# Designs tried in a protein design chat: VH-VL binders against Protein FAM180B (FAM180B). Part 29

Target 1, 160 residues: Protein FAM180B (FAM180B), of Homo sapiens (Human) (q6p0a1)
Amino acid sequence: TQPHAGQPMDSTSVGGGLQEPEAPEVMFELLWAGLELDVMGQLHIQDEELASTHPGRRLRLLLQHHVPSDLEGTEQWLQQLQDLRKGPPLSTWDFEHLLLTGLSCVYRLHAASEAEERGRWAQVFALLAQETLWDLCKGFCPQDRPPSLGSWASILDPFP
Key: E = the ipSAE of ESMFold2; O = the ipSAE of OpenDDE; V2 = 0.75 times the mean of E and O plus 0.25 times the DockQ between their complexes.

## First folded at step 16 (VH-VL; framework fv_masavibart)

Design t6 (from q5 with heavy chain K65Q, light chain N33K; at its last look DockQ between E and O 0.61; V2 from the best seeds 0.00; counts 0 for: pae E 7.9 > 2)
Fold by ESMFold2, look of step 16:
Structure t6 (fold): chain C 160 residues (1-160), chain A 120 residues (1-120), chain B 110 residues (1-110)
Amino acid sequence: as target 1 above (160 residues)
Amino acid sequence: QVQLVESGGGVVQPGRSLRLSCAASGFTFSKYAMYWVRQAPGKGLEWVAVIWYDGSNKYYADSVQGRFTISRDNSKNTLYLQMNSLRTEDTAVYYCARHGYGDRYAFDIWGQGTLVTVSS
Amino acid sequence: QSALTQPASVSGSPGQSITISCTGTSSDVGKRKWVSWYQQHPGKAPKLMIYDVSNRPSGVSNRFSGSKSGNTASLTISGLQSEDEADYYCQSYAGHNTYVFGGGTKLTVL
């Protein structure tokens, strides 16, 4: 029980930098360098040089503390998002967590070796994508006809 | 005390199967990824397989892919290695090892090993 | 087929310092910080001596230190003692859930 769950927020993340939106070019470089799942179920930036930068450290903190590390945690987060559908659009922070959680599902889908596990992750990803589209659509779409994930149905079948 | 104890080694003929066990004690087994590492007589260490903390994912060295299966039973604090279609080059001492949570990608606790000999 | 290159042997006199090298590629040792070192006495299990390039686990003598430059990691043992005579292995994470060891270095204390 020596490994601590929920590692504390790094105090070096305080100040105006936490509220500053990351430039798209910086975030693209971090995602281009790639992420990988470790054997403890945590998503990490592959390139340690990028991971040690200020933007990389911020992303690492978000991935470690706010993105669920297993299917059960992801499903619980999804339920909470679904309960918020009728409210205003998600904050930038919550929307970022939604997108990172969706990205995590893609990596877990790729890592899964068994078809049933791939199917479960694909289903959760599709539902998170639906929540993303719903949130983006607030103010533009009729409340009784949310956007459809019709083209995403193929994700439920495993790919080679 | 933190301890890993391997068992199930022995002498077998090529093409046969053997199952290794690794009993863990002194720590919360279900929170750690686990590894098998082997060492042929007079040779160096070779990583064999890894299993994630919850058993959800398993990965293997190319030399054993398709023949070996790593598994775990978190309710019994036990790690397993099922070795099928054994070859003479699989002769080695097999160690189980724990992922070093604070060390990241280091093997911080090792068992004493169990010898597998594949010969006719 | 060792992915990490170590010298086969190294020797030193008691009280001296010695260094064991571990050379990988830019895609593993060069880019990754996760290099560890293991000591193995004959007939015994390996013991973790250094993790994350330069950190010592509790109970490991401060005579053992690690470093990295480019794609080469190094283990340095200062104040060499006869008990340090053993095989030493480096290990790195190679990405995509794969793990690699060096071929091992036999340390002889003269």
Scores: ipSAE 0.013, ipTM 0.604, lowest interface PAE 7.9, mean pLDDT 79
Fold by OpenDDE, look of step 16:
Structure t6 (fold): chain C 160 residues (1-160), chain A 120 residues (1-120), chain B 110 residues (1-110)
Amino acid sequence: as target 1 above (160 residues)
Amino acid sequence: QVQLVESGGGVVQPGRSLRLSCAASGFTFSKYAMYWVRQAPGKGLEWVAVIWYDGSNKYYADSVQGRFTISRDNSKNTLYLQMNSLRTEDTAVYYCARHGYGDRYAFDIWGQGTLVTVSS
Amino acid sequence: QSALTQPASVSGSPGQSITISCTGTSSDVGKRKWVSWYQQHPGKAPKLMIYDVSNRPSGVSNRFSGSKSGNTASLTISGLQSEDEADYYCQSYAGHNTYVFGGGTKLTVL
């Protein structure tokens, strides 16, 4: 019975192994080593040796259980981020989750064989990027308004 | 029992079209990526195409790109291969296969194949 | 895409051990866990024998084993039996959502 990827595992049981990354630098090294999107829509760490390390195992768990595997799940996460926009800055964990979701969108956009699917992922990516900018701007921007990425969204349309 | 059954093979002239079907049973079809693989008479196996579990993404071998279309109907548990502009070199037994074991790229279940002959 | 390189044929006597090699590149076989092996008897569909370089599916004999070194994967068949006479194909992921098979090896049991 392949576990249905869709049930949010109760955050209570996975609590022990997802400690905060000790070093953000290690995560960037893992991501730089490369990810791969499989034919089931799951992201994997390409380097097996890295995936077997403690940080690699953590990233694997995040990619498998926390990063949405479909457009609908990604849109739901985006909606939650938008609802949090007027609140305090995101936690380190939520911010990491936002970044990984954005990265996931890039891989899915690139893998998409159909123009419509690519367009949908590009749109969601642009919106997630806007949310990232919004969060980073909290407490630093004079008007509490992030710069508009509107001009960038037009660049991300690969099909004029 | 898990099973794949190909159909739609036959003899056609060059330039003609043919549509193959693969009927799946004994498993949740919509949860699996599916493949077409072909084998020319007395030759080796050649990967033809892949389609994702939900049909969202499709990829093809260079030899069939622009001529063949892979598709699926999950409500009917059926995989398809539309073959257009057929050539003599497309003559082969065509197998459908399921994505199976491991994290990466094994074909665990195969049909018995259907023969396509392109001859003038 | 260039096929993976296999020997055209291999032979052995009953009870012996034989090995079939599959040589690719760093972009295919060189990637860990991206190699599978298939057995095909005449007029039959291929059967998965090994996945992820060295794992056996349920129902496959423990006489079949897989390994990899560098860009070469190997299938070993121990205690060779007459029913093992077949064609054997290696397969790998070649990147960019493409797949590649070896040219196939004919195993003869003498």
Scores: ipSAE 0.382, ipTM 0.789, lowest interface PAE 1.4, mean pLDDT 86
ESMFold2 (binder alone), look of step 16: mean pLDDT 90; pTM 0.930

Design t7 (from t2 with heavy chain A106M, light chain V29I A94T; at its last look DockQ between E and O 0.42; V2 from the best seeds 0.00; counts 0 for: pae E 9.3 > 2)
Fold by OpenDDE, look of step 16:
Structure t7 (fold): chain C 160 residues (1-160), chain A 120 residues (1-120), chain B 110 residues (1-110)
Amino acid sequence: as target 1 above (160 residues)
Amino acid sequence: QVQLVESGGGVVQPGRSLRLSCAASGFTFSKYAMYWVRQAPGKGLEWVAVIWYDGSNKYYADSVKGRFTISRDNSKNTLYLQMNSLRTEDTAVYYCARHGYGDTYMFDIWGQGTLVTVSS
Amino acid sequence: QSALTQPASVSGSPGQSITISCTGTSSDIGKRKYVSWYQQHPGKAPKLMIYDVSNRPSGVSNRFSGSKSGNTASLTISGLQSEDEADYYCQSYTGHNTYVFGGGTKLTVL
């Protein structure tokens, strides 16, 4: 029985090995080195040596098991984020997951050959960006309201 | 048993069109990216095209770009290659191949190939 | 895309070990783990022998092994047998959804 890649692994059992990133700077270096989408819709680190490091292996696991590989999974994650909007700030792990999902959307948007699919990825990306701002604004914004990206969503139509 | 079977090869004149088919069986076709690879008589292997598992993305070798179109029908477990504006240099055995599973970039299953001959 | 560089031919006696090289660039073989090897007998389809530099698919003999150093991948066949006489092709993923094969190596068992 090939494990169906799409079952959200119960967050409880994988909790032991994905320690919090030791240094955010290392994650940025990994991302800067380059990612690519494969023909199966998965994100990979381009540099194998970098991917073989401890931080690289961690990122690989996140990209393979936690970052949604399709639009439906991304929309489900977005819904969960929206449900958490009135709660406390996201954990460091959840925030990292949000950022990586947003990044995934950008790669998928760029890879999409069909205008409809591009539009859908652009919309989800804009909504994830809004959730990012909402989370960052928690406890810092006087009105507890992030700036509306509504005007930016119209600019993110990359293909006119 | 996992199997790929190519069809549609034949003899055509330059400038004509031909459509190849590859029938897949023994696996969930819709979960795999698929490839066309060709081999000219007495020559090496040449990658031709790739199509993503859902058909959303397609990429081509420069030698066939603008002339060939890769497509798939997941409901029929079939891969296609539409070849337009055929040239003598397109003469080859055309193989369909399956992408390997996981974080790999190999062709793990191959068909037996179908011969396309472009001659005047 | 420039083909990966292979020797045109190699030969060996039964029981010997032979190595076929595949040379690319820092942008393909040097950067990535995605090197594969295929065996092709005359009039047959290619068969996957090695993937990800050194992994064997199920059903492939342990006489076949793969390695990589710098921009060069290598296929080693130990205990050479008459049935190993075939053409061998290396293949790499080059990024950006592009793929490249080597020119092929004819192995003769003497």
Scores: ipSAE 0.220, ipTM 0.722, lowest interface PAE 1.7, mean pLDDT 87
Fold by ESMFold2, look of step 16:
Structure t7 (fold): chain C 160 residues (1-160), chain A 120 residues (1-120), chain B 110 residues (1-110)
Amino acid sequence: as target 1 above (160 residues)
Amino acid sequence: QVQLVESGGGVVQPGRSLRLSCAASGFTFSKYAMYWVRQAPGKGLEWVAVIWYDGSNKYYADSVKGRFTISRDNSKNTLYLQMNSLRTEDTAVYYCARHGYGDTYMFDIWGQGTLVTVSS
Amino acid sequence: QSALTQPASVSGSPGQSITISCTGTSSDIGKRKYVSWYQQHPGKAPKLMIYDVSNRPSGVSNRFSGSKSGNTASLTISGLQSEDEADYYCQSYTGHNTYVFGGGTKLTVL
């Protein structure tokens, strides 16, 4: 029927108010706590009960089959995304794939023990973020003012 | 024939160092995470360390952190354990082991082990 | 060091079935599918017998089976034979790239 209300606020808090989640940083932390990077480079859901739910099974398929497990696979997919910059916005599926691949890079960045490996994953993450902004902007930004993440890539460089 | 062969064990005094090697054959070494597991004489098994398939990440049991370093050379199909500041409680047979295929978190192939004895 | 509890020893006669228990916490065993069992004869390396709670690797006799109930995993050996006399260890992946073994159970065939 017709929606007239915002977020579902169906109860009140006794602890000084119900805190809404922070923006993407809180979402990253939530996903981070629910996922784990295995020794083969694959993300998986830690909790077997959660993994067996319908959303968990869908996420597992995405992680196993569509999120690259190494740097070379991620770079290959980035090349394909860059070829699609001139086209229409990504499908919902491809956009979810882009976001999950970016999340995978964050996990790999945090897991990396060597500074050179961290730097390579940080650069790939910055490029994925740029592709995300580009895709989001296709319907909202003028063609003569495309987004750029170039200066933000230096923020992710651990050794300037 | 899948095979893991450890070497480099011996008798050393406390505070000294040893480097163990594990030669792998019969499988694509660079596709597998690898482990060290030890067993003190007459005692149970204790996980020591893991290294990811590409060497990008390494994790250790608390009992060896800061003293042991796991490493690998995928061009030589060899796993290593550098053991520094050895203590008498490090006396054990040291096994290398292969991670099982996929997300199984098990040790599917084991070497025969190499004995490290730390005593005065 | 070890978070998993096993009996120190069990015994059985040839042809009997025996069960070895491995008890942990909900985070070690109860909510985990990554539980495995290893057999070790004296002077030999461990051999994987069961993984993912109940799966047998190729080449392991179907006399060996695994199960889990609550926070306890179990290894059952049916049709006990003299060559089954060995030490048995359970192992779990506890998350965050951490692995724990049980203390081991010595099986004696009488």
Scores: ipSAE 0.007, ipTM 0.570, lowest interface PAE 9.3, mean pLDDT 79
ESMFold2 (binder alone), look of step 16: mean pLDDT 91; pTM 0.928

Design t8 (from t2 with heavy chain G100S; at its last look DockQ between E and O 0.53; V2 from the best seeds 0.00; counts 0 for: pae E 7.5 > 2)
Fold by ESMFold2, look of step 16:
Structure t8 (fold): chain C 160 residues (1-160), chain A 120 residues (1-120), chain B 110 residues (1-110)
Amino acid sequence: as target 1 above (160 residues)
Amino acid sequence: QVQLVESGGGVVQPGRSLRLSCAASGFTFSKYAMYWVRQAPGKGLEWVAVIWYDGSNKYYADSVKGRFTISRDNSKNTLYLQMNSLRTEDTAVYYCARHSYGDTYAFDIWGQGTLVTVSS
Amino acid sequence: QSALTQPASVSGSPGQSITISCTGTSSDVGKRKYVSWYQQHPGKAPKLMIYDVSNRPSGVSNRFSGSKSGNTASLTISGLQSEDEADYYCQSYAGHNTYVFGGGTKLTVL
C-alpha cells in the first residue's frame, strides 16, 4: 500500500496529514536527535526545538495516539497483526505504526527496571520483528513458510 | 477536590522498617505517575522515588536504592513506600506528589507530609 | 543530592522585583525544558509556581515569571508582597530517571 499524494491543503480537514509517512531522511533526523520515554509511558522527542517542527509534531502525535504505550496494549495489537498474516501487505500507514511500535519496545526494554519486565518486552519486540519480516515478504514468499528471525529462546537469552 | 494524604510516619530505631501510605482522591489515580520527596529537618527537598502510572517501572535516588521500595494499588487509589534498613539520615518529612499532566516533569499536587524519625 | 545551585537567601522591599537563580549543567537545565519552581511556606507543603521554565499553572499570579539562559534558570517575582516570604526551590529532570532539586532560597520581604 502506497501513500496517496495530492490531498488538498484544506484548513477544515483534521488528521489528513497523518496519513502520509515522512520521507526516510526526515525520520532519520528525528530519531537521531533521540527519543525519551517518560513516566506516563509516552515516547517523545528529547530536543524541544525539533519536536516543535511540523515533522516533529507529526511524530509526537503518532507516538501519543497510535503507538501502544504499555505491554498489554502492545500484545493486543500484536495479536491483531498475527490474525492478518494471510491478508494483503499492510498499508504504508500501518507499516509505519508497526515500525514505531517496534522502536517503542526497544526504548521500553532499555527502561525496564526488572528482569521479568525486560524479558516480556524483549519477547514482544522479537515477535514484532517477525511480523515486520512477514509483511515485507508478502508477495515474494510462500505464506506457509514464514521468514525466520531465529529462535525466540535464543533472542531472549542474555548470553548470545 | 484533589488531595493526597500521607500516613504511617513515626519514630523507629536504626535498622528497622516502616511503611508509608498516600491516599489519593479527587482525580483518576491510575492515569498519573507518583513520587516520594523528602525533607530533612532544616534542609531542602530531595527526590526519593518515582513509580509509573501503571506500576510497571520504579526508580530511586542513589541514597535509598536497595533499601526503599515504591509501590501502588490503583484499585485502592493508594501509593506506598516501604522503607527498610532505616538510618538516622533518613529522618525527614516524606511527601507524596503527583506528576503534572502533559509533557512536563513537574510535581503539581503535594500531600501535607508525614514525619519519619530514625533515632536510637 | 542537590545538583542545582541556588543562592541561600534573597531579600527585597514590598513592591520591588527580585530574581532567584538556579544553575545546573548542560544535561539538565541547559539542554532540557524541564525546569520548575516551588514555593514553600514554613510548615507547609511545596506549591508549584512555574513549570517548563516559564509557564504558570492556573491560579498563580502573573507577578511570578521564569526564564532560562544557558545553564541558569531564573525565577522573577515582581511587586513583592509579604505573603511571598517563603523558601523557593528549583527542580529539573536531568534524563535517565534522575530528578534534582536546588538547595533552596529563602526570600525575605523587608
Scores: ipSAE 0.013, ipTM 0.626, lowest interface PAE 7.5, mean pLDDT 82
Fold by OpenDDE, look of step 16:
Structure t8 (fold): chain C 160 residues (1-160), chain A 120 residues (1-120), chain B 110 residues (1-110)
Amino acid sequence: as target 1 above (160 residues)
Amino acid sequence: QVQLVESGGGVVQPGRSLRLSCAASGFTFSKYAMYWVRQAPGKGLEWVAVIWYDGSNKYYADSVKGRFTISRDNSKNTLYLQMNSLRTEDTAVYYCARHSYGDTYAFDIWGQGTLVTVSS
Amino acid sequence: QSALTQPASVSGSPGQSITISCTGTSSDVGKRKYVSWYQQHPGKAPKLMIYDVSNRPSGVSNRFSGSKSGNTASLTISGLQSEDEADYYCQSYAGHNTYVFGGGTKLTVL
């Protein structure tokens, strides 16, 4: 059974193996070192030595199995985030997943050769960014409402 | 059996157009990125073009950019290469190749190739 | 993109072991595990022999092995046989959805 890369594994069952990132700083360093989007729509760590480290292996697993590899999977994750909007703040893991999905959208947007595909990824990215703001505002914003990114979504359409 | 079969090769004059086809069988074609690779007579292998599994993204070698167009029809399990403004240096055997699935970056399946000859 | 550097030819006697080198840069062979080797007999399509530096596809003889050190990948063929006479090409992922091939090595079995 070839693992269908696109089924969001039920976040409830896989909670055991991917421990919380040991050091957020290390994850940032890995991301800064560079990612690549392959022809299968998967993100990879560019440096194999980094990818072979414990944090690198963790990131690799997240990118391969948890970050959606297509637009449909990304939209499904977005819908789940929207459904969680009125609930408590996201777990550290779910927030990390949100950020990595957003990052994935940026790479896909940049890689897209067709204007329509770029536009679709730009829209999803803008919506994920909005969900990020919603989560960050939970318990911190006076009105529990983040600023609208609606104007930013319109700016992302004309990526040449 | 997993198979790729190229067709559409032939002899053409410079400046003319030709369309190659590659018929895929024995696997789920829509799950794989596909490549065109060419080999000039007595020369090495040269990457020509790539198309993503869903056809959303396409990339070309600088030598063919603006002249060649890669496309696919997943409903027909067929890969295409439209070649316009052909040049003598485009003379080669053209192979379609499947990109490996997953974390492997190789061409695991090749067709037998089709010969394109551009001559005056 | 600059081709990977291979020797133009190598030769060996039946039963011997030979090695073909493939030298790239720190941005291709040196940086990534995505080095592959192809065998091509005259008038035939290339066949994948090694992927990811050292892995063999199903049906490839265990006489074929791959390794990498620094910016150089190597294909080793042990117990050389007459049917191994062919052209061999290395390939590396070059980033940005592009690949680079070596110039090819002609193997002659003496």
Scores: ipSAE 0.391, ipTM 0.776, lowest interface PAE 1.4, mean pLDDT 87
ESMFold2 (binder alone), look of step 16: mean pLDDT 91; pTM 0.935

## First folded at step 18 (VH-VL; framework fv_masavibart)

Design u1 (from t4 with heavy chain G100S; at its last look DockQ between E and O 0.36; V2 from the best seeds 0.00; counts 0 for: pae E 7.3 > 2)
Fold by OpenDDE, look of step 18:
Structure u1 (fold): chain C 160 residues (1-160), chain A 121 residues (1-121), chain B 110 residues (1-110)
Amino acid sequence: as target 1 above (160 residues)
Amino acid sequence: QVQLVESGGGVVQPGRSLRLSCAASGFTFSKYAMYWVRQAPGKGLEWVAVIWYDGSNKYYADSVKGRFTISRDNSKNTLYLQMNSLRTEDTAVYYCARHSYTSDTYAFDIWGQGTLVTVSS
Amino acid sequence: QSALTQPASVSGSPGQSITISCTGTSSDIGKRKYVSWYQQHPGKAPKLMIYDVSNRPSGVSNRFSGSKSGNTASLTISGLQSEDEADYYCQSYTGHNTYVFGGGTKLTVL
């Protein structure tokens, strides 16, 4: 009996409810309540009641299906962001996705038991942070050049 | 058939080292997080260590932290537990357990038969 | 982490229904739905009987059921049979890839 590979939930039907971001306050409350990484590398909302709310369910879906669960996927997303750097500001959804991906990196960095893995996540986080600044500076910063986070990246090594 | 088979148990003196192995068969070993759970004679179950499916992350119970090392070889479908600085309180049957694969299920769905480790003077 | 609290023993006659309680805290059972129950016969490995509070794995008898209220999970065994005599352990996910077990309950079939 072949293990029924869970049919990929048709990404099309989940797409409609995920397009509009929740109010920033709601997202803040969800994130403040805490996330955790499971043994499969998946981020979860810690509070089940919160996770069962409409905003919680939305965040859960984002974390499961849109936020990269591995370094390679994160790097791919980073590359896409870099390719968009010269374009207009990110959509609200893409910006949210960027922020959540950055947050995911922090959790992964903290969870990483190996120094090499920590270093890799730290690097990717720093680069995502730079992309965040780049996007935020579009139309506001002189010559559209955000400040370099290079000095801050060195602080992200929690284990000198 | 899905199976886990522990080996490497035995009688050792305090301060010595022992390495346990758990051979997995009947499933894609590399997709599952693996746990060691122990049970002292006549006592309950105690979580010992966990290793992620890809071996990237490891966690230990406080009782064994710094002394035990969990590892895996996915090419060999084998889980390991290196036990150093063994103590009498480490005497137990050691089980390897498979964590459930589903993203929303947190349980140990498959267990080995266990291997007995006795630490005695 | 402190073990979940279970009664040391329960007993019942064949055909009866018994319930085993498992009490945790707001940080484990109260916080998450990830409560599991294991059956262990003497000299055997634990067997998963219930996961996620109330779900049964394939091959587990429908006589086994699980529930949760507040910080307490319960395993109910209906139509008690002699083969049900075993130790039963509850388990809860505590976050950060860790679990806590109950102290175990010895079920005797009279």
Scores: ipSAE 0.404, ipTM 0.787, lowest interface PAE 1.3, mean pLDDT 88
Fold by ESMFold2, look of step 18:
Structure u1 (fold): chain C 160 residues (1-160), chain A 121 residues (1-121), chain B 110 residues (1-110)
Amino acid sequence: as target 1 above (160 residues)
Amino acid sequence: QVQLVESGGGVVQPGRSLRLSCAASGFTFSKYAMYWVRQAPGKGLEWVAVIWYDGSNKYYADSVKGRFTISRDNSKNTLYLQMNSLRTEDTAVYYCARHSYTSDTYAFDIWGQGTLVTVSS
Amino acid sequence: QSALTQPASVSGSPGQSITISCTGTSSDIGKRKYVSWYQQHPGKAPKLMIYDVSNRPSGVSNRFSGSKSGNTASLTISGLQSEDEADYYCQSYTGHNTYVFGGGTKLTVL
């Protein structure tokens, strides 16, 4: 459900014209319908009817053009994220890209048939999770250490 | 230029094994998923197996699952089909085929000329 | 047994247009765009003629066209020529790494 501030409950009973915004319920339906890896390493929405909707087309474009399809591409992007640690929080688009890349790693880890390949994907996933934690705490965490360390004795360059 | 060449077909008795090979040339083999498709004499095409571009995943038609194994050696540009416990209904021309990869396609764009496997006593 | 249904044969005279149908289910054809068509002459390997319902690979004549309506895909050959006499197969990716062919259609040019 998507409530707006200041709207009374009675106004929600009036159906308006056609709406086309991305909503959490639509995103959940896309993910519930399931994704699958194809034989070329591309992550696709299984239900083509859902994939043809505006939110589905947007997700398809993100998966096809911005989520790496192999380990080398994922590692290259991970390096770029690590180079950006000093900057402001990632844009909404870049953060979405980070989360989708992490999701892709889970699918590839699950699909891999060889233990060595599973280990490599698991390592990359762990590093992406670390970058996610770093971005969520930007401006509040010491820049010389990732947020995964819980000891306050390592606090440097106090804030403000 | 771009070519797939199958080999290893022949006549065998039921219960025996054969190993088919498919030599690829003229393209970067390691970037493409590969398939085996068979055709019984006078019959239609039947998908047999697929192997992903890096060999990480393999899938089979139910009719051959547990008896056939697809594999690839990207350093030799070669696709394989190990066929165990052969039955008379496995008699067919076996084609290797290349996955045509564009954003949203699952077509087979390059085919070999096929190798005949005959299973009879 | 094929999941996709094609007529066993069709025929036409030179210069005519003919259409070959391929009927499946919603999961095979209706909700999917991954329909391809192959031409096979006797003793030869199949050749890809149409992919993604209606697209032609480079080098395929524009006399060949594809379309889809509901659960039925169609291959249309215009300006029929004697070299078009062959077997034609439709094929779909049904999801979950599963591939299915039609039973094939023999085209006879009279």
Scores: ipSAE 0.012, ipTM 0.595, lowest interface PAE 7.3, mean pLDDT 80
ESMFold2 (binder alone), look of step 18: mean pLDDT 90; pTM 0.926

